# Ledger of designs, part 4: VHH binders against CTO1 family protein C17G9.12c

Target 1, 274 residues: CTO1 family protein C17G9.12c, of Schizosaccharomyces pombe (q9uue0)
Amino acid sequence: MLYIVDFDETITTYDTIHLLAEAVNKPEEWSVISDKYWQEYLAWREALPHSTTLTSYLPLLGGSRYLEEASIKRIEKSQYFSGLSEGALDNIVQLITLRAGFVEFINALVPDLRVSKTIFHVLSVNWSARVIEQTLLHHTDLTADLLCVHANDFDFDTSTNTTNGRILARNASSLLMNSTDKVREFRRIVQTDAVSSPLNVVYIGDSPTDFGCLQISPISILMRSNQKYYDILSRFEDVQLVDISEFPVQKAVPGKKIIYTCSDWCAIQKAFLA

## First folded at step 15 (VHH)

Design p3 (from k3 with S100T)
Fold by ESMFold2, look of step 16:
Order: structure tokens, then sequence, then C-alpha cells
Structure p3 (fold): chain B 274 residues (1-274), chain A 118 residues (1-118)
């Protein structure tokens, strides 16, 4: 099984962006950046056309690139994330909690990871691949050689051994900012890991940045972090939501993508590993 | 499940004051960035202000002297105090959970309507 898994609110209980910002401890500067993003987001959200299919909705989500790029440029220009040590980033890990059942699920998977019977990737728009990696290494039996994180990351200034304020892509061809970027990297992961051996591919995510991958993955799981996302998907004429307890559904409905749903990793473990 | 319920709207006279409430369930208001946004009839969304996880507030500069955002963590409730109300403040007022970065991760209440008229 090839697992490709979102991080924030899929593996973690809560979104972790505010923890990154709080570690810098410049709240006035942060509010300028964050308030501007929110105002641009409100304008973009209001301008979205109505859509009745996931297929037609995905290009609309891709239209957010300009505001996501503007936000990253604003962060970099202000140098907001400059000056964080590796230790400061690692301290954030202590504040992150994982969704129920994840530790048990991943630890059960580790023996198969070691012998390459299964493969595990994280695919995320988060700003710190380091924090993602250290969180997983801290909380689970994973070792660095069993884990590949595809995300954005803070760049380091070698003269100070601290972050230099830039955000770069890590294990990805370019920055990961939206659903289209995740699909691009999902395809690259599958092409790399499927070249030698057939593996069933499962994508697990919680939110609109995952919707492209949920559409194209052979097995797709929505982690129910928010009823809003379930409701959005349930209205699409080309999607059928099915509780993971019914996995595997025996017959696909023509014209509809089956997306399984669950609230925790215990349900995934029962469906896939029990 | 996650819910936001705004209340306290209604008819108010020009020059008056009003406090709106937003009761949250399924999450805690002090672990999220919480915002107030309004929409006047036939107009676009207008950001009012935000309260951050540690309690710092920020406001739309054009409204800053007229509004105050606060919260009561023991009641899991967000407040908007509005003073010196004018007819142009007539709108539907929404609270939103807004900290999530990247598109589509915001959550909104149904709104409460404020009408400023005599």
Amino acid sequence: as target 1 above (274 residues)
Amino acid sequence: EVQLVESGGGLVQPGGSLRLSCAASGFTVDSNYMSWVRQAPGKGLEWIGRIYTKGRTSYNPSLQSLVTISRDNSKNTLYLQMNSLRAEDTATYYCARSQTWYTGKDYWGQGTTVTVSS
C-alpha cells in the first residue's frame, strides 16, 4: 500500500500554522501579515462561482494561487520567520497533538515499511517540513529513512545557523500552496513508487487543498475535521461519500468518485490492517 | 459538530450601542483566530476585526473607534461591541473561525441582522 497523507488536521488534531507564527513572538508584525491575507481571502471567496461537480470545482480552487503567492511574498519581504534556530523549531513539536489512533496506526505499519511492503509519504502545504518530520519522529516509531515529507520549509542562513526568512520547497518541484500543487506532487510520488511494483494507492486528507488528490487517488479517504468539507463534497453530483466502515464498496457507481470518510485513525486501521 | 451561532441583532436607533454574541461549540475560541465580518444589503463582505489566540485584537481602521472585540473563554463566546451606530452600519454580522491558512478552511456562522433606523 502506498500511503500519501496530509498533515494538518489529518495527522494532527489542529492546524499548526499559528504555532509557527507564535514561536517568532512578534504579534504586531504577524497581525499585519495575517489580516491582509484574510482580507484578500474574503474577496476571493465572495467571487467564487457556484459549482455542482468536483471536476468543475477544482479549477476554481486553483484560482487562489495569486493570493497564496502574495501572502508568501509578504512573509518573506517582512523577514517575519528570520532568526529561528533548529531548537526553536523543534520546541514547537512539543505543542502538537496527534489525531486519535494515528500513533497506533503508524506503529503497526512500521514493520512493513522496513521491508518495503508498504510506503508512507506526507504531502502538505505547511511551511515547515522540519516540524512535520520532527513531530512524526518524536511521537511514533518512524525513523527518518521510513518517512518522506513533501512540503514547504524554512531556509537557513549558514552564517548564523538560523532561518533566513525564505520559504522553499522540500522534496517537491516547486512550492506547495493549493490543490493543484498537491496533485502535481501526488502524481510524481506515484510515478516514482509504482515503477517497480504495483501498489494500491491511498490518499488521506481533510480539506479543499486535498480535493484534487481525493478525486484522482484509487482509494480516497476524507478525514472529517470539519462538517463544512463533508457538506461541500456531498453536494457534488460526481462524488459519493461512504463511511470507511463499509470499505471496500463492491461496485463503483458510474460517473461518481467514491470518497471514504472517517473521524479518526482507529477506523482506518480497522478497515485496512485488522 | 462545529457550530457558530450569532445573536444579539435587531433594531437599534442611530447613536445607540449594541453587543453581538457568537456562541461556539465543537472547538474553543481561544485556540483559533476569530473574526467579525459584516455584509450590508447589496454590498460585499467587510472585515471588522479579529482576536488572536493570545488575546490580541486588530481592527479595520475605518471602524476601529466604534467597535471592540472580546471573548469569554469560560462561555466559549466571542463578542462584538458596537457604539455610535449609524444607518450605514445596517448589515448582517457574521463571526468566523479564520486562522486556517490556504483556501477553504474557514468556518462561518449564519449571521445576525442589525438594522439601524428610527
Scores: ipSAE 0.690, ipTM 0.896, lowest interface PAE 1.4, mean pLDDT 90
Fold by OpenDDE, look of step 15:
Structure p3 (fold): chain B 274 residues (1-274), chain A 118 residues (1-118)
Amino acid sequence: as target 1 above (274 residues)
Amino acid sequence: EVQLVESGGGLVQPGGSLRLSCAASGFTVDSNYMSWVRQAPGKGLEWIGRIYTKGRTSYNPSLQSLVTISRDNSKNTLYLQMNSLRAEDTATYYCARSQTWYTGKDYWGQGTTVTVSS
């Protein structure tokens, strides 16, 4: 199987993006940037129409791209992250907690990955790709040759090992900002990594940025990190949520996408590696 | 499972004070960005303020002198202290978790209603 997995609150127990800001440790400047985004987000959220299907919801969700672009531009213009060292990023790794069962799952999977020469993919709209990669390499039996992180990262000067504060795409065709961008990269990954069967592609995510990939992946799993997102999906007419313990469902309801749900990685391991 | 439950709303006279509470479960308030937001009848959402992971607070400039956001980590609870309440402060008040500054990842409580009337 080909695994494409989100990072924050899918692999981790909490959203880790704030740890980057804290590494710089300019709380006043950061609050200006973060509050501006939040206020703009509130305005967008309020204006967002209700949807009865995932299909109709995804384009609306994608409409927030200008918010993310604006935030990135603010961050780059402010040079908030300018001067941050790779060492400072590496120190973030020790602050990150992984979900229960994930390490066991990955370690059980690694032998198969080596034999099949299949890569484990992480696909995230957050950053940094370095932090994500180092986290997985630190806590699991994964090696660099078995892992590919598709995420945003900082532009680093190799001579000084510090960033100029600019944000770049790593292992992605362009910056990853929303569900639409993830879908783009999902398709690219699947196209590039030839699998024996298209049915053996598994996407695992937890939030709206994952909804597009959940819709198109042959096997989709929602990590139940937030009841809100579960509730959103449960109300869509073209979605059927099924507990992972019932994998695989033999007959799909016509017109509905099956999305399996789970609360931990042990259940995923039982479903795919037992 | 993430949950936010607001409480403390009710009827208060103009010039009065009120403290709202937001009990969180499934996550720790001190490890997330937490905000208060309100919505008056027939009006849009209005941001009140935010408390960051390390305790820094930010406020809507129009409300800064009238509100204070705090938290009790031992109780995993967020607070909104409001003073000198006016009729225009009548609204449903929500606490929200929003850890991201780049992508919209948020969770809201059911809200608690505050009515300011003589």
Scores: ipSAE 0.802, ipTM 0.920, lowest interface PAE 0.7, mean pLDDT 94

## First folded at step 16 (VHH)

Design q2 (from p3 with T100V)
Fold by ESMFold2, look of step 17:
Parts: structure tokens; sequence; C-alpha cells
Structure q2 (fold): chain B 274 residues (1-274), chain A 118 residues (1-118)
């Protein structure tokens, strides 16, 4: 089984990116950046056309690239994230809580990971691959050789061993900012791991940045972090939502993508690891 | 279930004051960036202001002298105090969870209508 898994609100209980911003402790500067993004987001959201299918919705989500790029540019121009040590980033790990059942699930998976019977990847638009890695290594039996994180990351100035204010892609071809970017990297992961290993692929995510991967993965799981995202998917004519307790569905409705749903990792463990 | 419920709207005379409430459930207001946004009839969305996790507020400069955002963490409730109201402040007022780092992460209440007229 090739697992490709979102981080924020899928593995974690809550979104964690604000913790990165708060660690800098420049709230006035952050409010300028964040408020500008919010205003641009409001304009984009208001202009979004109605969609009845996931297939037609995904290109519209991809249309957010300009506002996501503008946000990263503002962050880099201001040098907001410059000067963070590795220790400052690692302290954020102490503030992160994991969704129920994840630690048990991943620790049960470790023996198969060691013998390459299964493979585990994180795919995230988060801004710190380091914080993702350290969170997983700190809370689980994972070791660095069993885990690959595909996300954005802070670049470091080697002369000071602190962040230099740039955000770059880590284990990805370019920055990960939206659903289209996640699909791009999902396909790259599958090409490298599924071609060399004939494993079935599972994507697990919680929110609109995951919708593209949920559409294309052979097995797709929506973690129900928010009823809003379940409701959005449930209205699409080309989607069939099924509780994970019914996995595997023997006969899908033609023309609909099955996306399994669950509220925690205990349900996934029951379905896949028995 | 995440839910935001605005209340306190209604009719107010020009020059008057009104306090709107937004009761949250399914998450905590002090762990999220929370915003007030309004929409006048036939107009687009207008950002009013925001309160950050540590309590800092920021406002639309055109409204900053007229509005105050606060919260009561024990009631998990966000407030919008509006003063010196004018006819042009007639709108539907929404509270939103506005911690948006990726498209689609925002969550909105149903809104409460404020009408400023005599």
Amino acid sequence: as target 1 above (274 residues)
Amino acid sequence: EVQLVESGGGLVQPGGSLRLSCAASGFTVDSNYMSWVRQAPGKGLEWIGRIYTKGRTSYNPSLQSLVTISRDNSKNTLYLQMNSLRAEDTATYYCARSQVWYTGKDYWGQGTTVTVSS
C-alpha cells in the first residue's frame, strides 16, 4: 500500500501553519501580510462560479495561484521568516496535537515500512517540511528513512544556521500552494514508487487542496475535519461519499468517484490493517 | 460540527449603536483568526476587521473609528460593536473563521441583517 497523506487537519487535530507565523513574534508585520491575503481571497471567492461536478470545480481551485503566489512574494519581500533557528522551529512541535488513532495506525505500519511492503509519504502545502518531519519523528515510531515529506520549507542561511526568509519546495518540483500543485506531486510520487513497486495507492486528505488527489487516487479517503468539505463533495454529481466502514465497495456507481470518509485514524486502521 | 451563528442585527436609527454577536461551536475562537465582513444590498463583500489568536485586532481603515471587534473566550463568542451608524452601513454582517492559507479553508456564519433608517 502506498500511502500519500495530507498533514494539517488530517494527521493533526488543527491547522498548524499559524504556529509558524506566531513563532516569529512580529504580530504587526504579520497582520499586514495576512490581512492583504484575506482581502484578495474574499475577492477571488466572490467571483467563483457555481460547479456541479468535482471535475469542473478543480480548474477553478487552480485559479487561486495568483493570490497564493502574491502571498508568498509578500512574505519573502518582508523577510518575515528570516532568522529562525532550527530549535525555534522544533519548539513548535510541542504545540501540535495529532488526530485520534494516528500514532497507533502509523506504529502498526512500521514493520511493513521497514521491509518496503508499504510506503508512507506526507504531501502538504504547509510552509515547514521540517516541522512536519519533527512532529512525526517525535510522536511515532517512524525513523527518517521510513518517511518522505513533500512540502514547502524554509530555506537556511548556512553561514548563520538560521532561516533566510525564502520559502522553497522540499522533495517537490516547485512550490505547493493549491490542489493543482498537489496533483502534480502526487503523480510524481506514484511514478517513482508505484512503477518500481506494484502497490495500491491511498490518498488521505481533509480539504479543498486535497480534492484533486482525492479525484485521481485509486483509493481516496476524506478525513472529516469540517462538515463544510464533506458537504461540498456530497453535492457533486460525479462523487460518491461512502463511510470507510463499508470499504471496499464492491460495485461503484458508473461515472462517480468513490471517496471514503472517516472521522479518525482508528476507522482507517480497522479497514486496512485488520 | 463547526458552526457560526450571528445575532443582534435589526433596525437602528442613524447615529445609533449596535453590538453584533457571533457564537461559535466545534472550534475555539481564540485558536483561529476571526473576521467580520459585510455585504450591502447589491454590493460586494467588504472586510470590516479581524481578531488574531492572541487578541490583536486589525480594521479596514475606512471603518476603524466606527467599529470595535472583541471576543469572550469563556462563551466562545466574537463581537462587533458599531457606533455612529449611517444609512450606508445597512448590510448583512457575517462572522468568518478566516485563517486562510489555502483556498477553501474559510468558514462563514449565515449572517445577521442591520438596517439603518429612521
Scores: ipSAE 0.688, ipTM 0.891, lowest interface PAE 1.4, mean pLDDT 90
Fold by OpenDDE, look of step 17:
Structure q2 (fold): chain B 274 residues (1-274), chain A 118 residues (1-118)
Amino acid sequence: as target 1 above (274 residues)
Amino acid sequence: EVQLVESGGGLVQPGGSLRLSCAASGFTVDSNYMSWVRQAPGKGLEWIGRIYTKGRTSYNPSLQSLVTISRDNSKNTLYLQMNSLRAEDTATYYCARSQVWYTGKDYWGQGTTVTVSS
């Protein structure tokens, strides 16, 4: 199996972006940036039409790209993160809590990854691929040769180990900002790592940024971090939500994408590693 | 399960005060960015203010002098104190969790309605 997994609230118990902001410790300046994004988001979500299918919903989600771009540009222009050290980011690792059962799942999986020479992929719109990578390397039996984090990261000067405040793509063709970008990178990963077994790809996510990947992955799992997202998917006519305990479904309903749902990683382990 | 439940809305006279509550479950309010937002009849969403994880607050400049956001961590509850209420403050008021930087991960309550009228 090839695993491509989201990070925030899929692997972790909460979003971790605020920890990056807090590492800089300029709360007033950050609030200006964050509030501006939030206000623009409010305007965008208000204008978001309702959809009856996941297929019709995804292009609408993609429309938020300009919000993400604008925010990144603001952050870069402000130099908010300028001067932040790699060490400061590494300290964030200790503040991150992983979901129950994840460590056990990964540790059980690692021997198989080594034998098959398969990489575990994390795909995130987070801005610190480094923090994601270090978190997984710190808490699990994963080693760097078995892990590839596809996310944004800060542009670091190798001589000073500090960032100039710019945000770049790491292990991605371009910046990862929304569902559309994740789909792009998902396809790239599959093209590279799943050529011989295209049906043995598992995507695990929890939020709308994952919806595109959930739609196209052969095996899709929604981590039930928030009932809201489950409810959104449950309303789509072209989606069939099924508890992971029912994996694998033998008969698919024509015209509907099966998305398995779970509340913890123990259930995923039972489904795939038992 | 994540849930937000607003309360405290009702009818109030102009010049009056009102405190709204937002009870959270499934997560802690002090570990998330929490916001108050309102929507008047026939109008768009208006941001009121925000409280950050470390307790810092920010407000819509147009409302800053009239509102105060606070929280009680022991009760896992968010509050909105409103003073000197006007007719134009009539709206449905929502509390929202917005911890994420990217779109789509906000979570809202069902709202509580405030009507300011003589």
Scores: ipSAE 0.752, ipTM 0.908, lowest interface PAE 0.8, mean pLDDT 94

Design q3 (from p3 with T100I)
Fold by ESMFold2, look of step 16:
Structure q3 (fold): chain B 274 residues (1-274), chain A 118 residues (1-118)
Amino acid sequence: as target 1 above (274 residues)
Amino acid sequence: EVQLVESGGGLVQPGGSLRLSCAASGFTVDSNYMSWVRQAPGKGLEWIGRIYTKGRTSYNPSLQSLVTISRDNSKNTLYLQMNSLRAEDTATYYCARSQIWYTGKDYWGQGTTVTVSS
């Protein structure tokens, strides 16, 4: 089975990007950057038309690119993230908690990962692929050769061994900033690593950046991190939400995409590894 | 499950004061960026202010003399104190778990309505 999995609030209990900003410890500079993004986001959100289908909603989410690009450029221009050491990033790893059942699920998967019967990828809009990788290596039996993280990452100045303030794509064709970008990289992963039919591909995510991948993956799982996102998906005429305990449903309602739902990784383990 | 519930709205006289509450569950308010936003009838969303994880606040400059954001971490509750209320402050007031790097990761309460009228 080919697993492609979001990180923040899917694998982790909480969003972790704010921890990256706090590690810099320049709160006045950060508030200028962050407040401007929030105000631009509010304007974008207000202009968003109502959608009755996931299919019509996805292009609207893609329309956020200009504000996400502006945010990254603002961060880079200010050099806000320059000067972080690997030790500072490692300290962030210690603050991250994982969702119930994930460690058990991954550790149960490791024997199949070692013999390539299963493949595991993380696909994330996060700004530090390093923090993602180190978090997984710290908490699980994964080794670096069994894991591929597709995310953004901080670039390093080799002369100082600290970050240089730039954010680059890691294991991705370009920066990952929204649902459209995740779909682009999902397709690249599947085209490279699918050794069986598309029905053996599983995408697991929790929020709107995942909605494109949830629509196109043969098996799609919504981690119920927030009732808002369940409610959004439940109202779409082209979506059918089904609790993971009923996996596999034999046939979807015609015209609807099945998205399975669960609240923890124990439920996924029962459905797929039992 | 993440939940935000605003309360404390209602009718208030011009010149009066009001404190709104936002009870949070499913996450801790001191580990997230929390915002207040309002929408007056027939108008767009207006950002009021934000409180950061370590307690720093920032405000819309046009409102900063009229409002104060605070929180009580033991009750997992965010507050908005509003003073010297005017008819133009009539609006639905929302608290939000705001985000700075993801489209669609914001979470909003249902809102509480404040009407300033004599």
Scores: ipSAE 0.692, ipTM 0.898, lowest interface PAE 1.2, mean pLDDT 90
Fold by OpenDDE, look of step 17:
Structure q3 (fold): chain B 274 residues (1-274), chain A 118 residues (1-118)
Amino acid sequence: as target 1 above (274 residues)
Amino acid sequence: EVQLVESGGGLVQPGGSLRLSCAASGFTVDSNYMSWVRQAPGKGLEWIGRIYTKGRTSYNPSLQSLVTISRDNSKNTLYLQMNSLRAEDTATYYCARSQIWYTGKDYWGQGTTVTVSS
């Protein structure tokens, strides 16, 4: 089984991006950047049309890419993160809380990963790939050879171990900014790691940035971190939400994508590692 | 389950003051970026202000002198104090868990309506 998993609010209990900002400790400058993004987002979401299918909804989600690009450019131009050290990022690891059952799930999975020589993949539009990687290596039995984090990261100078403030893709073909980008990388991962078993791919996510991957993955799981996202999916005519306890569904409804739902990682462990 | 419930809206005379509340559940307000947003009849969304995880606040410049955002962590509640209310402040007011990244990760309450009229 190949696992591709989102990070924020899927593996963690909350979004972690603010911890990066706080590491720099320039709250006034950050508020300018963050507020600008939020305002632009508000304008965008107001103009977002309603959809009756996931298929029709996904292109609309993709339309937000320009917001993400603009924000990244602002961050780079401002040099907000310039001079931040790797050590400072490593300190963030201690501030991150993982969802209940995740560590147990991973630790139970690790022996199988080693035998099968399968990589556990994390796919995130957030930063930083380093923080994500270090978090998992710190809290679980995962080792670097079993983990691949696909996310954005800072451009670090190896001589100074500080960043120039630029944001780059790590283990991805290009910057990961939205649902469309995650789909791109999902396909790339599957092409590389699931050639012999294309149906044994599991995607786990929690938010709209995951919706594209949930649609195309053979096995899809929505972590119920927020009822809002569940409600959105429940309204789509081409989606069938099923509790993970019912895995695997024997009879699929034609024309509908089955997305399993769960509230914790214990349920996922029961479904796949029992 | 994540939930936001606004309250405190109603009818107020011009020049009056009003304090809105937003009760959060399923998450803590001090671990998230929280915002107030309003929408007047027939108009678009207008950002009012934001409070950050460490307590810093930022405001729409057009409203900065008229509003104050605060929170009570013990009650897991967000507040919006509004003073010197005008007719143009008539709107539905929303509190939102606002994210600085990821499109669509925001969460909104159902809103509370404020009507400023003589």
Scores: ipSAE 0.712, ipTM 0.895, lowest interface PAE 0.8, mean pLDDT 93

## First folded at step 17 (VHH; from q2 with S98D)

Design r6
Fold by ESMFold2, look of step 18:
Structure r6 (fold): chain B 274 residues (1-274), chain A 118 residues (1-118)
Amino acid sequence: as target 1 above (274 residues)
Amino acid sequence: EVQLVESGGGLVQPGGSLRLSCAASGFTVDSNYMSWVRQAPGKGLEWIGRIYTKGRTSYNPSLQSLVTISRDNSKNTLYLQMNSLRAEDTATYYCARDQVWYTGKDYWGQGTTVTVSS
């Protein structure tokens, strides 16, 4: 099985992005940056047309690219994230809690990962691939050779061994900012790992940045982090939501994409590993 | 399950004051950035202000002298105090769990209506 998995609120209990900003501890500078993003987002959100299908909704989500790019440019121009050590980033790991059942699930996978019966990737729009990697290495039996993280990351100045204020792509062709970017990288992962080996592909995510991958993956799982996202998907005429306990559905409704749902990783383990 | 429920709206006289409440469940208000946003009839969304996880607030400069955002963590509730109300403050007022990154992570209440009229 080729697992491609979101991080924030899929593996973790809560979204972790604000922890990165708080670690810098410059709240006045941060409020200037983040208030501007929020106001731009409000304007974009207000203009969003109604949609009755996931297929028509995905391009609308992609329309947010300009405001996501503007936000990253403001962060880079302000140098807000410059001067962080590797140790400062690693300290954030201590503040992150994992969703119930994930550690058990991933540790059960490790024997198959070592012999390439199973492959595991993280695909995330997060700003620190390092924090993602350190979180997984510290909490699970994963080793660095068994884990591939596709996300954004802070760039380092080698002369000071601290971050230089830029955000770069790690294990991705360009920055990961929205659902369209995740689909691009999902396809690259599948082309590399599934074409050369006949593994079935599963995508697991929780929120709108995952909706593109949820549509195209052969097996799609929505982690129910928020009723809003379940409700959005449930209203789409081209989507069928099914509790993971019913995996695999034997008679799908024609014209609808099956997306399985669960609240924790214990349910996934029972469906796939038991 | 994440829920936000606004209350405290109604009819007030010009020059009056009003405090709106937003009761949250399914998450803690001090672990998220929280905003108040309003929409006057026939107009777009107008950001009022935000409270950060550590309690710092920021406001729309045009409303800064008229509003105060606070929260009570023991009740998991966000507040908006409004003073010196004018007819143009007539709007539906929403609380939102807002975001610093990536569209679609915000969550909104149903809103409470404030009418400023004699």
Scores: ipSAE 0.658, ipTM 0.884, lowest interface PAE 1.4, mean pLDDT 90
Fold by OpenDDE, look of step 18:
Structure r6 (fold): chain B 274 residues (1-274), chain A 118 residues (1-118)
Amino acid sequence: as target 1 above (274 residues)
Amino acid sequence: EVQLVESGGGLVQPGGSLRLSCAASGFTVDSNYMSWVRQAPGKGLEWIGRIYTKGRTSYNPSLQSLVTISRDNSKNTLYLQMNSLRAEDTATYYCARDQVWYTGKDYWGQGTTVTVSS
C-alpha cells in the first residue's frame, strides 16, 4: 500500500502556518500580509458559483490559485521570513499537535514500509517541508529513508543556515498552492512509486485542496476535521461518502467516487493494518 | 465537529451599540485566526476585523474606530463590540474561522442579524 497524506488538519489538529509566522515574531508586519490575503479570499469566495458535482467544482476551486500566488509574492517581497534560521523552524516542531492515533498508525506501519521498501509520502501546500519532515521524524518511528515530504519550503543558505525569505518547491515540480497542484504531484508520485500496484494507493486529506486527489486516488479517505467539507462532498452527485469502518466497499455505484470518511487515525489503522 | 454559533443580534437605535458573541466548538479559538464579517441587504461581504492566535487584532480601516474584537478562551467564544451604529450598519454579522493560506479552510457561522432603525 502506498500512502500519500496531507499534513495540516489531516495529520495535525490545526493549521500550522501561523506557527511559521510567529517564529519570525513580527506580528504587525504579518498582519498586513495575512489580512490582505484574507480580504482577497473573501472577494473570491463571494463570487464562487455553486456546483452539484465534484467534477464541476474542482475547476472553480482551482480558479483561486492567483490568490495564493499573490500572497507568496507579497511574503517574498516583504522579506518577512528573511534571516529565519533552520533552528528556529525546528523549534516549531514541539508546538505541533498530532491527531489521535496517528503516531500509533505510523509506528505500526513502519515495519511494513521497511520490508517493502515503500516510502510514506506527505503532500502539502504548507510553506515548510522542513517542519513537516522534522515533525514526523520527531514524533514517530519514521526515518528519513522512509519519508518524502512534497511541499513548499524556504530557500536556505547552506553556509548560514538561514533563509533569504523566498519560498520554493521541495520534492515537487513547482510550487504547491492548490488542489490542481496537488493532483499534479499526486500523479507524479504514483507514476514513480506505484507502477506495479496502481490500485494500492491511498490518499488521505481533509479539505478542498485535497478534493482533486480524493477524486482520482484508488482509495480515498476524508479526515473529518471540519463538517463543512464533509457537507460539501455529501451534496455532490458524483460522490459517495462511506464510513471507513465499511472498508472495503464491494460494489461501487456507477458514476460515483467512493470517499471513505473517518474521525481519527485509529479507524484507519483498523481498516488497513489490523 | 466544528461549529460556530453567533448570537446577540436584534434591533438597535441609531447611535446605539451592538455586542455579538460567537460560540465555537470542535476547535479552540486561540489556535485559529478568527474574523467578523458582515453582509448588508443586497450588498457584498465586508470584512470587519480579525483576532490572531496570540491575541493581536486588526480591523477594517473604515470601521477601526468603532470596533473591538475580543475572545474568552475559557468559554471558547469570540466577541464583537461595535459602537455609534448607523442605519448602514444594518446587516447579518458572521463569525468565521478564517485562514492564513490556501483557499477553502474557512468556516462560518449561520450569522446573526442586526437592524439599526429609529
Scores: ipSAE 0.755, ipTM 0.913, lowest interface PAE 0.8, mean pLDDT 94

